# Designs tried in a protein design chat: VHH binders against Oxidoreductase NAD-binding domain-containing protein 1 (Oxnad1). Part 37

Target 1, 295 residues: Oxidoreductase NAD-binding domain-containing protein 1 (Oxnad1), of Mus musculus (Mouse) (q8ve38)
Amino acid sequence: AVCTQAASWGLKASTLRHLTLASIIKSRRKTDHLERTASVLRREVMAAAKVCEITHESPSVKSLRLLVADKDFSFKAGQWVDFFIPGVSVVGGFSICSSPQRLERDRIIELAVKYADHPPAVWVHNKCTLDSEVALRVGGEFFFDPQPTDAPRNLILIAGGVGINPLLSILRHSADLHRDHADKGRSYEIGTVKLFYSAKNTSELLFKKDILDLVHEFPEKISCSFHVTKQTAQISAELKPYVTDGRITEKEIRDHISAETLFYVCGPPPMTDFFSKHLESCHVPKEHICFEKWW
Below, E stands for the ipSAE of ESMFold2; O stands for the ipSAE of OpenDDE; V2 stands for 0.75 times the mean of E and O plus 0.25 times the DockQ between their complexes.

## First folded at step 17 (VHH; framework vhh_gocatamig_d2)

Design u4 (from u1 with Y109F; at its last look DockQ between E and O 0.45; V2 from the best seeds 0.00; counts 0 for: pae E 2.7 > 2)
Fold by ESMFold2, look of step 17:
Structure u4 (fold): chain B 295 residues (1-295), chain A 124 residues (1-124)
Amino acid sequence: as target 1 above (295 residues)
Amino acid sequence: EVQLVESGGGLVQPGGSLTLSCAASGFTFDDYDLGWYRQAPGKKRELVAGISYGGDTYYMDSVKGRFTISRDNAKNSVYLQMNSLRAEDTAVYYCAAREGEFDWFIEGFQFQYWGQGTLVTVSS
């Protein structure tokens, strides 16, 4: 029964007693997160986590900070978690938007969850409270994890909607690498990073302050371009220099192509397909193009 | 109250043309994605065409090149121009609307509002 299901793999019995059999069974349906990612490698061990902060990131997005005391829990920037909720049969899949260093330092990961008629998202928006307990399992092949001896790379990050979440993790990791190189001298030497982030309007751009703080901290290394497709309200003076009306253009992306550039694309499938195909047609090696599609 | 009212259905000959219209009220039309679904007797409802709030269009494979979706935000209306009609296009056609999230049309996202349907019959 429970011992033969995915949730029983290497489980700490006391931590996972709140998981339900229905939650585990639902994970095998064709249209949910586990079915869509069935071939993706996962860490075998589940970790208990506790909600320590809930904030409204936008009208439709809630942010959770999760305390993960298990010191063996780790992830690479860009990865997601299986999100197991007691009493909810469907297993969630949410990208981590915080950096690996934040976890090492504070035992905190951050998730941003857009409302959807999908049981894990409904739970996050309607039922979740401080001290709510969940279980997590890390997975995903969309990540940036350079080693100190790897060749320096420039990064182009292309985000749409909540596709910002894994890319914010990569952006924050990149900033950590810049700090580590400047202060310690033993870390990977990362090149420049530019974030292209598209949303309907400026109120739907998540993490604007966090992103701009990183740009201002590393103005010669980190930059961003916000693209809004239906802006009706006045744009604040702080944002205006970074905002462009319309879609992210092929020309803007093409201007950044080089042998040293890696591309990370995450957003709605038509967007990811569009940019992936464009980059391949411009002879960017497939191994330099990383993408994650929404389900 | 949200309403979607289809019109323009009827009987047409194979190879003929027909324009479906859908008048919308009760929401801010130009912020919404719009779609046309159809359902033949005994079959599942299927997405025929869609258009995002930004004008990006989607068509199912069997209607590409024959059907055209368009929207008129000033008239709060969405249209489906159907050309080169075939017997297999016989169905009840439904107008649908959802809050727009992306300039790109996303096939798999659910629609919130539905019309009552208009019958299209293609026969000799």
Scores: ipSAE 0.422, ipTM 0.740, lowest interface PAE 2.7, mean pLDDT 85
Fold by OpenDDE, look of step 17:
Structure u4 (fold): chain B 295 residues (1-295), chain A 124 residues (1-124)
Amino acid sequence: as target 1 above (295 residues)
Amino acid sequence: EVQLVESGGGLVQPGGSLTLSCAASGFTFDDYDLGWYRQAPGKKRELVAGISYGGDTYYMDSVKGRFTISRDNAKNSVYLQMNSLRAEDTAVYYCAAREGEFDWFIEGFQFQYWGQGTLVTVSS
């Protein structure tokens, strides 16, 4: 009687690692640029553009220089583009940070794109290369486009984070207007331009060198104040005279209120609302307050 | 490891008050924005209140004047004081954290870290 010892195969309980699918509830930021700007006028011209330079402006921001060959393509300082990427169904919206004169001269526009969980932004950061091709359409009602017959205006530019982009376009345009007035006798004489620019720290202040170069080129006409709210690193000697720890204050803005002064505000929605309301409370005419919210 | 641990949830009558607490660990708390989300049964998770690393606050419209978000950096804690509670406030409340990018609270930015949630039930 052969007692066949039944080998009890111990079923190793496979620990089902409950992959807790942390359902990344993608809070759909209404990030649809087209939906948000559906009521905003656009230019009819759709132009092909080619990436000709890519620069890391900060740890989170890449700048693109795009060659736009189409001569019918034009923009006003402060406007944005619909950014069409082949193979990407979502259209991006990016403010132009270069001047209109740069486009006229070199057929170049510049965009600075912050990384975001948004397909166009992801594409810019992870897939965009030199010679990449995109299509652009200009839009937006936030712009500075003085005519030669217009009265001289002072500009106060209030930037937060990537809100610097359209304001940098305006600042660069203002510098070009100064140059044109001095060299070519163009009739429009721009007043003073002051930029207030706020970021978390100096590393997140975009285009600092370019801004300071303009300040140094036009010391009597262009000035800047950088505001940092969480600076931990040592500030360079070159930046130190222009950097203030803390927020842009209401008083700093109020001190620049005049009948000839236009205010351009671009930043996070709470900041934009704060300064817009402040300016209104100071009885600045609404037509002298231009604002755009970034998201 | 990053941890967010909610507490203070429970049963409360309409018109009552409750204070939620969230204790954070595993990251530099002072550099982070904090938020309270809620999710009611069958509904999407929604941002109730937020506070930036700079102390700027955000509130959903339905809770304005009733709820107050605050932070104590020394305790690595965020709080939600809820007053005048309504049946519609019944939900699981989640603490959330993200690295702050700006001293203003930006509603649309995504939160990176989440607690397990605490249930708030408002019932007679």
Scores: ipSAE 0.763, ipTM 0.888, lowest interface PAE 0.8, mean pLDDT 91
ESMFold2 (binder alone), look of step 17: mean pLDDT 87; pTM 0.882

Design u5 (from t6 with E99P Q110E; at its last fold request DockQ between E and O 0.40; V2 from the best seeds 0.00; counts 0 for: pae E 2.1 > 2)
Fold by OpenDDE, fold request of step 18:
Structure u5 (fold): chain B 295 residues (1-295), chain A 124 residues (1-124)
Amino acid sequence: as target 1 above (295 residues)
Amino acid sequence: EVQLVESGGGLVQPGGSLTLSCAASGFTFDDYDLGWYRQAPGKKRELVAGISYGGDTYYMDSVKGRFTISRDNAKNSVYLQMNSLRAEDTAVYYCAARPGEFDWFIEGYEFDYWGQGTLVTVSS
C-alpha cells in the first residue's frame, strides 16, 4: 500500500497589491489666465528666464527655479508671473513663491505649479527640463511691499493648497525684512507673521520644511499652523507640533485681529470668500484684508 | 474600475418627493467629492448639488431648500433627496465623483467620473 503523500501545494495567495492609483489631485481651472487677469496690473518688463532647478514638492506640484538675468525684472512679494512658453499658445499664470530679495541676490525666482489640464501646467510637468527657456512678466495686485517709513504691521497669512505660493513669497520676504532690520537697522520693521496653512493632508502641504526653517530662525516673530482635513498617514514627529487636524477656524483667525494686523488670504474660492467675509464681519478694515482666489 | 450607478429615478407628480441614490465603487469613496448633475431635454448639463469629502455642500439656487445631498461613506453611496418637485426638475440625473482637494466644495471644478444617469419625470 504505497501511501502517495499528496504534496499540498499551498497556493500562496498573491496579495494583489491593489495599487491604489493615488488619484493625482489636479487643478481643474476652466478659465484662461490672461482673460481672468486682463484688468490686473502688469509690469512692462518681459524677461527671459531659464529653468535651473526642478523639484517635486508634492505628488501634484512641481517647483521651478528660474534664472532671470534681466536686472529690470522685479516683483513684489505675493505677485505672479505671466508664463510664456515657446511653442505653447496659452499663457500660464503662476504665483512667485520666492522672495524679492532672492531675485536681487541670486537672480532666481521660484514658482510652484500644480498639475492641471492647462497647457502651461502640462508643459511644466511633462516637458519642462533643466535649461528650458521661458519668458516672464510680473503681474498682480496681491502683494506685501512695505516701505521703510511705513508703520510696523503684523501679518496673518491664510493659505489653502497652492494658495501658499504667494503667501510663501510674503513669508520669505518678511523673514528677509527681519534679517535686514537686524543687520542694517534702516529697513522696514515688520511685526509678527503667522501662517495658517490648510491642505487635505500633510503630503499636500507644500514647502513644509522651508516654512518650519523660517519659524525656527525667527521663533518669536514667525509662526505657523498647518491644518489638515483628511489626514490618514502618520505625521512625522518633526511636523506633528505644527499640525492640527481640521479646518482653520474663525476663532483662530479672530484671536489675531488688531489694528496693526494685515490679513492675506489665498486659497480655493470658498475658503477665500469665507475668511474674507469673516474678517469683514469682525470689522477688520477692508484695506487690511488682501485676498486672492486661487483655483 | 470606477463605477457610479444611479437609482431611484421615476415618474412623480408635482409637489412629490423622490430620493436618488448612487452607489460608487472602484475608488476610495471617502476621499472624493460627489455631485449630482441633471440634464433636461435640450438643455446643458448643470450641477444640482455637490458634497465635498469634508461634508461641505453646494446647491443650485433653484433647488435650495428643496433638495438635500448626503453621503454615506460606509455604503459608498451618495443621495439626493428631492422634495417639492416641479416640472422643471424633469431631467436625467447623473451622479459624479472627483478626488477631493479641499474640504470645501468647489463648484467650478469638473468631475472626473460619471454615472449613466437616472431619469426623473415630474408630470401631472
Scores: ipSAE 0.861, ipTM 0.930, lowest interface PAE 0.6, mean pLDDT 92
Fold by ESMFold2, look of step 17:
Structure u5 (fold): chain B 295 residues (1-295), chain A 124 residues (1-124)
Amino acid sequence: as target 1 above (295 residues)
Amino acid sequence: EVQLVESGGGLVQPGGSLTLSCAASGFTFDDYDLGWYRQAPGKKRELVAGISYGGDTYYMDSVKGRFTISRDNAKNSVYLQMNSLRAEDTAVYYCAARPGEFDWFIEGYEFDYWGQGTLVTVSS
């Protein structure tokens, strides 16, 4: 199990002086994906991908399923892709929300893209169609990739908004590891996983059914807590047992601190900073705290 | 029609105080983040303070401890209390609003709606 932190913006760009394909697609805008992640190590090889499914995850989020036939294309749960669109000069950056095993089995990755006035997001929402072709390159240091001989770990996943995307990848990977251990008995023995997922209301929680399906499949190993800060509509019966009014609290997180627990935090920067600071103040080793701020 | 109407600007001596108000209409106020920006002559607009729909606040470093943002959802209004004013605080102050996504205030996200501004002048 490895836990890494995202590199700081721009200040570590000198360590990635030879990033070849990113150098071809120039952008000087501070908010551009390539500029924000210039110091992050990437595989230099790109893979072609084809859109095979488009779905609506929420009023503002569309999901894509991409077929990636290249057998050498791989990623670790929690990573993102550079997303190269023909005719769009800005390169997208989107976290993969599917598991590595789904790619191994079906050659499919899933991306969930929130609408923004940002050319790749506009393309996904307004122009993308089935069979659209793009190119992908894997990047990111925010991932969970345990090896069979690694010490068993419990995971606490803390998500806000589209920060769920890389954490859903990790959650699905965790479920795959549980299935592998049950079937083969020799794979990595993962401990328990709990997802804390915050949004404004239940309509803004992505992937609710997918998450609950995993909880129901592994009720002794996988659990979740949905936190809504301004819910006014009635909550459905199937969601209600999992929903709490208000913020994810420090106390709830503190109850899970142990030497064997890893924390993965992804969401708006102030949320990520808040929980990372709290965990450090509780003497959680920095190597057990992994965080990512979304783009 | 969305409207944001600022008031409370004026001339004040260094060390003095002003309270800016912004009355909002045309959207569900309780669901929005609110912000105060300022623009001095020849400079870009900069975010001074923000408040999420849940009440989480943000302040730029130069105003922390001197300025306080607050909101009154019953009056559809957001306020900026400015204390210990300095000459460099002289600017046109703009009220801004955007749909709220989180009860954490996110610095750097764009705002959809803007007021016409109110002038604050800090001069001896």
Scores: ipSAE 0.540, ipTM 0.807, lowest interface PAE 1.9, mean pLDDT 86
ESMFold2 (binder alone), look of step 17: mean pLDDT 86; pTM 0.863
OpenDDE, look of step 17: ipSAE 0.790; ipTM 0.899
ESMFold2, fold request of step 18: ipSAE 0.466, 0.500, 0.501; ipTM 0.772, 0.785, 0.788
ESMFold2 (binder alone), fold request of step 18: mean pLDDT 85, 85, 85; pTM 0.853, 0.850, 0.853
OpenDDE, fold request of step 18: ipSAE 0.856, 0.850; ipTM 0.928, 0.924

Design u6 (from t6 with Y113S; at its last look DockQ between E and O 0.22; V2 from the best seeds 0.00; counts 0 for: pae E 6.0 > 2, placed apart)
Fold by OpenDDE, look of step 17:
Structure u6 (fold): chain B 295 residues (1-295), chain A 124 residues (1-124)
Amino acid sequence: as target 1 above (295 residues)
Amino acid sequence: EVQLVESGGGLVQPGGSLTLSCAASGFTFDDYDLGWYRQAPGKKRELVAGISYGGDTYYMDSVKGRFTISRDNAKNSVYLQMNSLRAEDTAVYYCAAREGEFDWFIEGYQFDSWGQGTLVTVSS
């Protein structure tokens, strides 16, 4: 009677590390983009675009690079696009965060889309893939488009959260203007550009590397100050010199007021209103204050 | 689990005052925006007041100067002081919470956690 010892292979329960799906903060926008922007001018050109790159810029933000082949498609730094998705009835509104020159050179635009309980945002985060096709139409009156004959201006850019998107377009455009002026001597001579950018923490600072790369490329012309209000993690040595704990202050903005300085403000509505009113109270001409509220 | 428990509702005469309290549990309170909503019979729920994790406050126009929202992080509590109450303030008041994304209060963002509500009746 051969007692076959049944070797009980103890199945090691592979602890399925429940990847705690980072609770994508489901924010719902209160109003439809087309409704909110119904009075805002749009360009006539509607162009097909193809997704050529997707990156996770933050836990809550995806960036899309889109190839726009249509040569009649153009935009000014700071503008947004109506974002038409096949099979989605709701039209998205997303600020362009790339420069106009990049579109001219590479036929690429870049969008950064925060997750929201909004069909276009949901599509970008959950359904969009490489080679996805969409249609784009440019709109918006928030832009920086100096002509070669215009007087040199300094720029103060005040960003909050995803409000960085149009301001990053302006910052990138400013860098391109610096390059063009250095190379060709016939382009618009831009003054200094300073970005004040506020977020909850350093992980929510979008495009911080790209911003710092521009600061390092143009140390005498471009500067940045990152402001974080709920930083708990250790800040990297590379980022630390540029990060301040706390809000952007009125004093920090006031110190940059001059007759040649233009102010661009984009962020949460309360923030935008706060700085707009502050600048007005400091007797900055209204024509030197550009603001856009994001939702 | 996120829990929000309202208290302080009741009957009050016009011109009277009430303080609503909401005790929160089950989340990192300091990182959350808080709000008070109300819903009157036959009406939609509306945001009355909000406070960001950074302490920025929002008020509906009809309650400005009468209502004050405040938070006590040490007690995981949010309050709504209501003064000069009117018949039109009669509603079920709900405490709400959401993870804060910005230190400014963003009205356009929805809350995702809700209390059971407390009834406020303003009547002669």
Scores: ipSAE 0.728, ipTM 0.875, lowest interface PAE 0.8, mean pLDDT 91
Fold by ESMFold2, look of step 17:
Structure u6 (fold): chain B 295 residues (1-295), chain A 124 residues (1-124)
Amino acid sequence: as target 1 above (295 residues)
Amino acid sequence: EVQLVESGGGLVQPGGSLTLSCAASGFTFDDYDLGWYRQAPGKKRELVAGISYGGDTYYMDSVKGRFTISRDNAKNSVYLQMNSLRAEDTAVYYCAAREGEFDWFIEGYQFDSWGQGTLVTVSS
């Protein structure tokens, strides 16, 4: 298994919304858009989708489940969709947080959308209803898609903020691979996976139950560490064993460095830049460090 | 809402030291990132040092090893210890603040509240 590095090309994170590498290279200029869209359209399906479930993940984050009946629609864990809304001229870009296998079995993908003053996000939060129709197009080079003959790899996933979304897709895919290997014995044998997920406090950690369910299913293969930097409320008994006070340390990450380990980093640009530079300074090959910036 | 009051500026000889202080009010200090900007004659305002709500620090290259930023959450105060002062450090120094969202501080971080400034003059 290999990863594709996604990087900001010198953009200031505080003044621009960072997108996946494919989204970052997409230009608002007509010629750049037409050139890139023409190439993508020949390789990828643009598919109709219908909203079949809306839930609140937090006060600021809504989760959508989308039914995508088109059997030609597929994605790799970690990728995003262009999100086309009738009547909204701005195209959204949202990471898929569900696994590819969920799509194969149920024709469902899941998006988690943080509120922002950005027309697609406003639509998701204020206008979207059950049975709303949208169109989707898959993109992005930030993904984990091992082939059966690839060497076994351990994964370290480092998340901050909504950067959890593509990493949850990868974590769920990893669990699917473990299930497939246990049941079939012929699928790709993934190594261990550990998620480091940082937030200010436990209320800002998304998907806690979903993540812990995976840890409990594969306790010898999947683990997580929640890092809270300013926790004021009491931490529930269920969460306490997984919560560390303070930021994710360089030492914790360094202890996982090996030739068999791949690093996936997604979060605000300062976090992504810090860990990518740290791993490079520790001589981790660039092809083993994958990162994507969401702000 | 946000109030920032600098103090500790003055006239000092090259090689001397000063401690700038900034008293803050009108917000939950512990949740904010703090910083110090300066504006020298004929120059744009520049970020000198910053400290996140979790304690991560930033310094511009020309002051590394000479200046130290710190915060005292119990006193709602942020400090800039300036040592080995040089003539080019002459400027009005501004305390700055913004509500923190992540426990990481970077160059280019944009603050949204400033104090009135305190003058530091390094002259011999």
Scores: ipSAE 0.033, ipTM 0.458, lowest interface PAE 6.0, mean pLDDT 82
ESMFold2 (binder alone), look of step 17: mean pLDDT 80; pTM 0.805

Design u7 (from u2 with E99Y; at its last look DockQ between E and O 0.50; V2 from the best seeds 0.00; counts 0 for: pae E 2.4 > 2)
Fold by OpenDDE, look of step 17:
Structure u7 (fold): chain B 295 residues (1-295), chain A 124 residues (1-124)
Amino acid sequence: as target 1 above (295 residues)
Amino acid sequence: EVQLVESGGGLVQPGGSLTLSCAASGFTFDDYDLGWYRQAPGKKRELVAGISYGGDTYYMDSVKGRFTISRDNAKNSVYLQMNSLRAEDTAVYYCAARYGEFDWFIEGYEFQYWGQGTLVTVSS
């Protein structure tokens, strides 16, 4: 009687780790850059560009300097570029933060890109290196491009966060106009320029040094006011005179309303809407109010 | 580890009220924007209400005047008071958090952290 010991093969229940695919429901930012700007005029010129410098402006923002060799490539202060990356199907839209004169002189444009779950932004932050090649096309109707025969204008620039980018281009362009007028006497005579720039804290204020350098170079013509809504760290002695705790107020903007003053607003949509409505309520002509919503 | 834990969901009759709570942990709550999303069966997830780190609030049009979002930083909690509930409010409600960049609530900005959700059923 051969007792066949039935080896009970204990089926180890493979714990199917339900990888709960946390479907990262990527809240699709509703429309990509091309869709959002489909009706916005673009220049015909598509130019190759090469990354020649990368700087960390903040924990979340990288700036790129790009060499654009194509002489037909030009832009107006405040415009943006379609940003074409080889191997990336999604086109980025990034405001130019350098001046037009910088491009003429050095063939360089500067972009500041905030990190986002957007393929072009991800590429800039994680994959972009020196000598990376991209293609650029200029677009946008938000710009300051005075002609030598135009009447002098004062500028009020109202920036929120990365909305500083196009306004910094305008500010830098304004400084270049001041220099050109002082040197050549035939350039556009710009009035005063005041920047109101709001961020969460001083660490998130981009290009603070560059802005202050312009204020110090043109103390009677260029001024700035930094507004921080949640400052916890000590503010440096150099920055302190220019920093205010709290939002930019309606009163601060209203005090600068005149027939010669142009307003440029770029920031989060709620901020842009707030100041646009305020300026309209103060009977500022619509043609003197330029706004671009940051996305 | 970042955690968002919703509570307060349940069955309620039309016209009734419910308060959702979300307890947050694992991040600096005071620096974050908070939001409530909902997802009804067969529909996309939608932002119902949001509150910035600065206390600026946003509401979807269909819930304006009925829903109130609030936060208690001392308790690391966000709340959604829902009044005058309708059958159309039936959904899984999700608490969400993101680093607040601006004291304005920005509707189009993505949220980074999500709760598991709590079911709200409005039925007779």
Scores: ipSAE 0.794, ipTM 0.899, lowest interface PAE 0.7, mean pLDDT 91
Fold by ESMFold2, look of step 17:
Structure u7 (fold): chain B 295 residues (1-295), chain A 124 residues (1-124)
Amino acid sequence: as target 1 above (295 residues)
Amino acid sequence: EVQLVESGGGLVQPGGSLTLSCAASGFTFDDYDLGWYRQAPGKKRELVAGISYGGDTYYMDSVKGRFTISRDNAKNSVYLQMNSLRAEDTAVYYCAARYGEFDWFIEGYEFQYWGQGTLVTVSS
């Protein structure tokens, strides 16, 4: 069994009739997101989207909630979007951090964008307002999309930095699957999920409340471990049981190796290389190890 | 005002050793990644070695085993120990600093602050 599944979502006609060509920002040639990912599988459908909520996730990270009315727009947990901004020639690439079910039910996707000196991020932080319009195209081969008849799998999610974004999508999807199985009994039967999330300190861990809410909803199925490498401030009593000083250890990861376990690793290249090599040295099949590098 | 001041450069014989030092001020040193770059005449500036705020190190292939980067947070200083020097190591060496986001050293991230450089010449 492969760790991720990638597929073309068909040759459907674009729903961007009013936005085609006129509103699509032509990407700069050379060195941008589109150029670097030109060979990556993409949905061919572009969809118009409208910003319906803007929040601060941290001093340096803004979350956007986007309304995507096109019912043919869909994604798999872990994927990203090409983010086309009118008037900005550089195309953004942002991982979706919301679940596919939230899109299905509410037509909402959520992006969390760290400030950086590159035009899409600058636009999100400095120019974006409610009702701002953009166009989206789904892409990426890093995802978790089990079918109802697939064998049950345990998941180990290993995140660093902005790598939390696609893994939060997978974690939320996993919670949706647990919820669906409990309510309906006929959806995919997912196993346990554990998130290992490393950051410099607790203030740089994003989505702590969202993650812990999921852990508390499914305490026997979903767990997390926050690893901080340079914590100086006091840690709240509620958070402390989940926080470990130092890096995520090889031992902790080894304890989860089994034929039923899939590993999803997303973060800076040295971290993804480290865990990928460790898992391979422990004879975990390559198809059970999925990684994505964003920096 | 951020300052990075290199010292320790000079003329050395092939096979010799030098220690470069960089004294830093104007920022919380413990929170920063440090790097040493070099630029030979007519060449592009290249990252020689780096060290994250947590001590994770990076070396370019041609200096692995010969150069050692280290930091002393109490003295706000970063060092490059250069052993077994070769003629191709001749360059101006620059100290650089950036806010450290990860305990892993990330080669591709830009450095925000730069020193003025110290010349290393390896010649018989």
Scores: ipSAE 0.452, ipTM 0.754, lowest interface PAE 2.4, mean pLDDT 85
ESMFold2 (binder alone), look of step 17: mean pLDDT 87; pTM 0.884

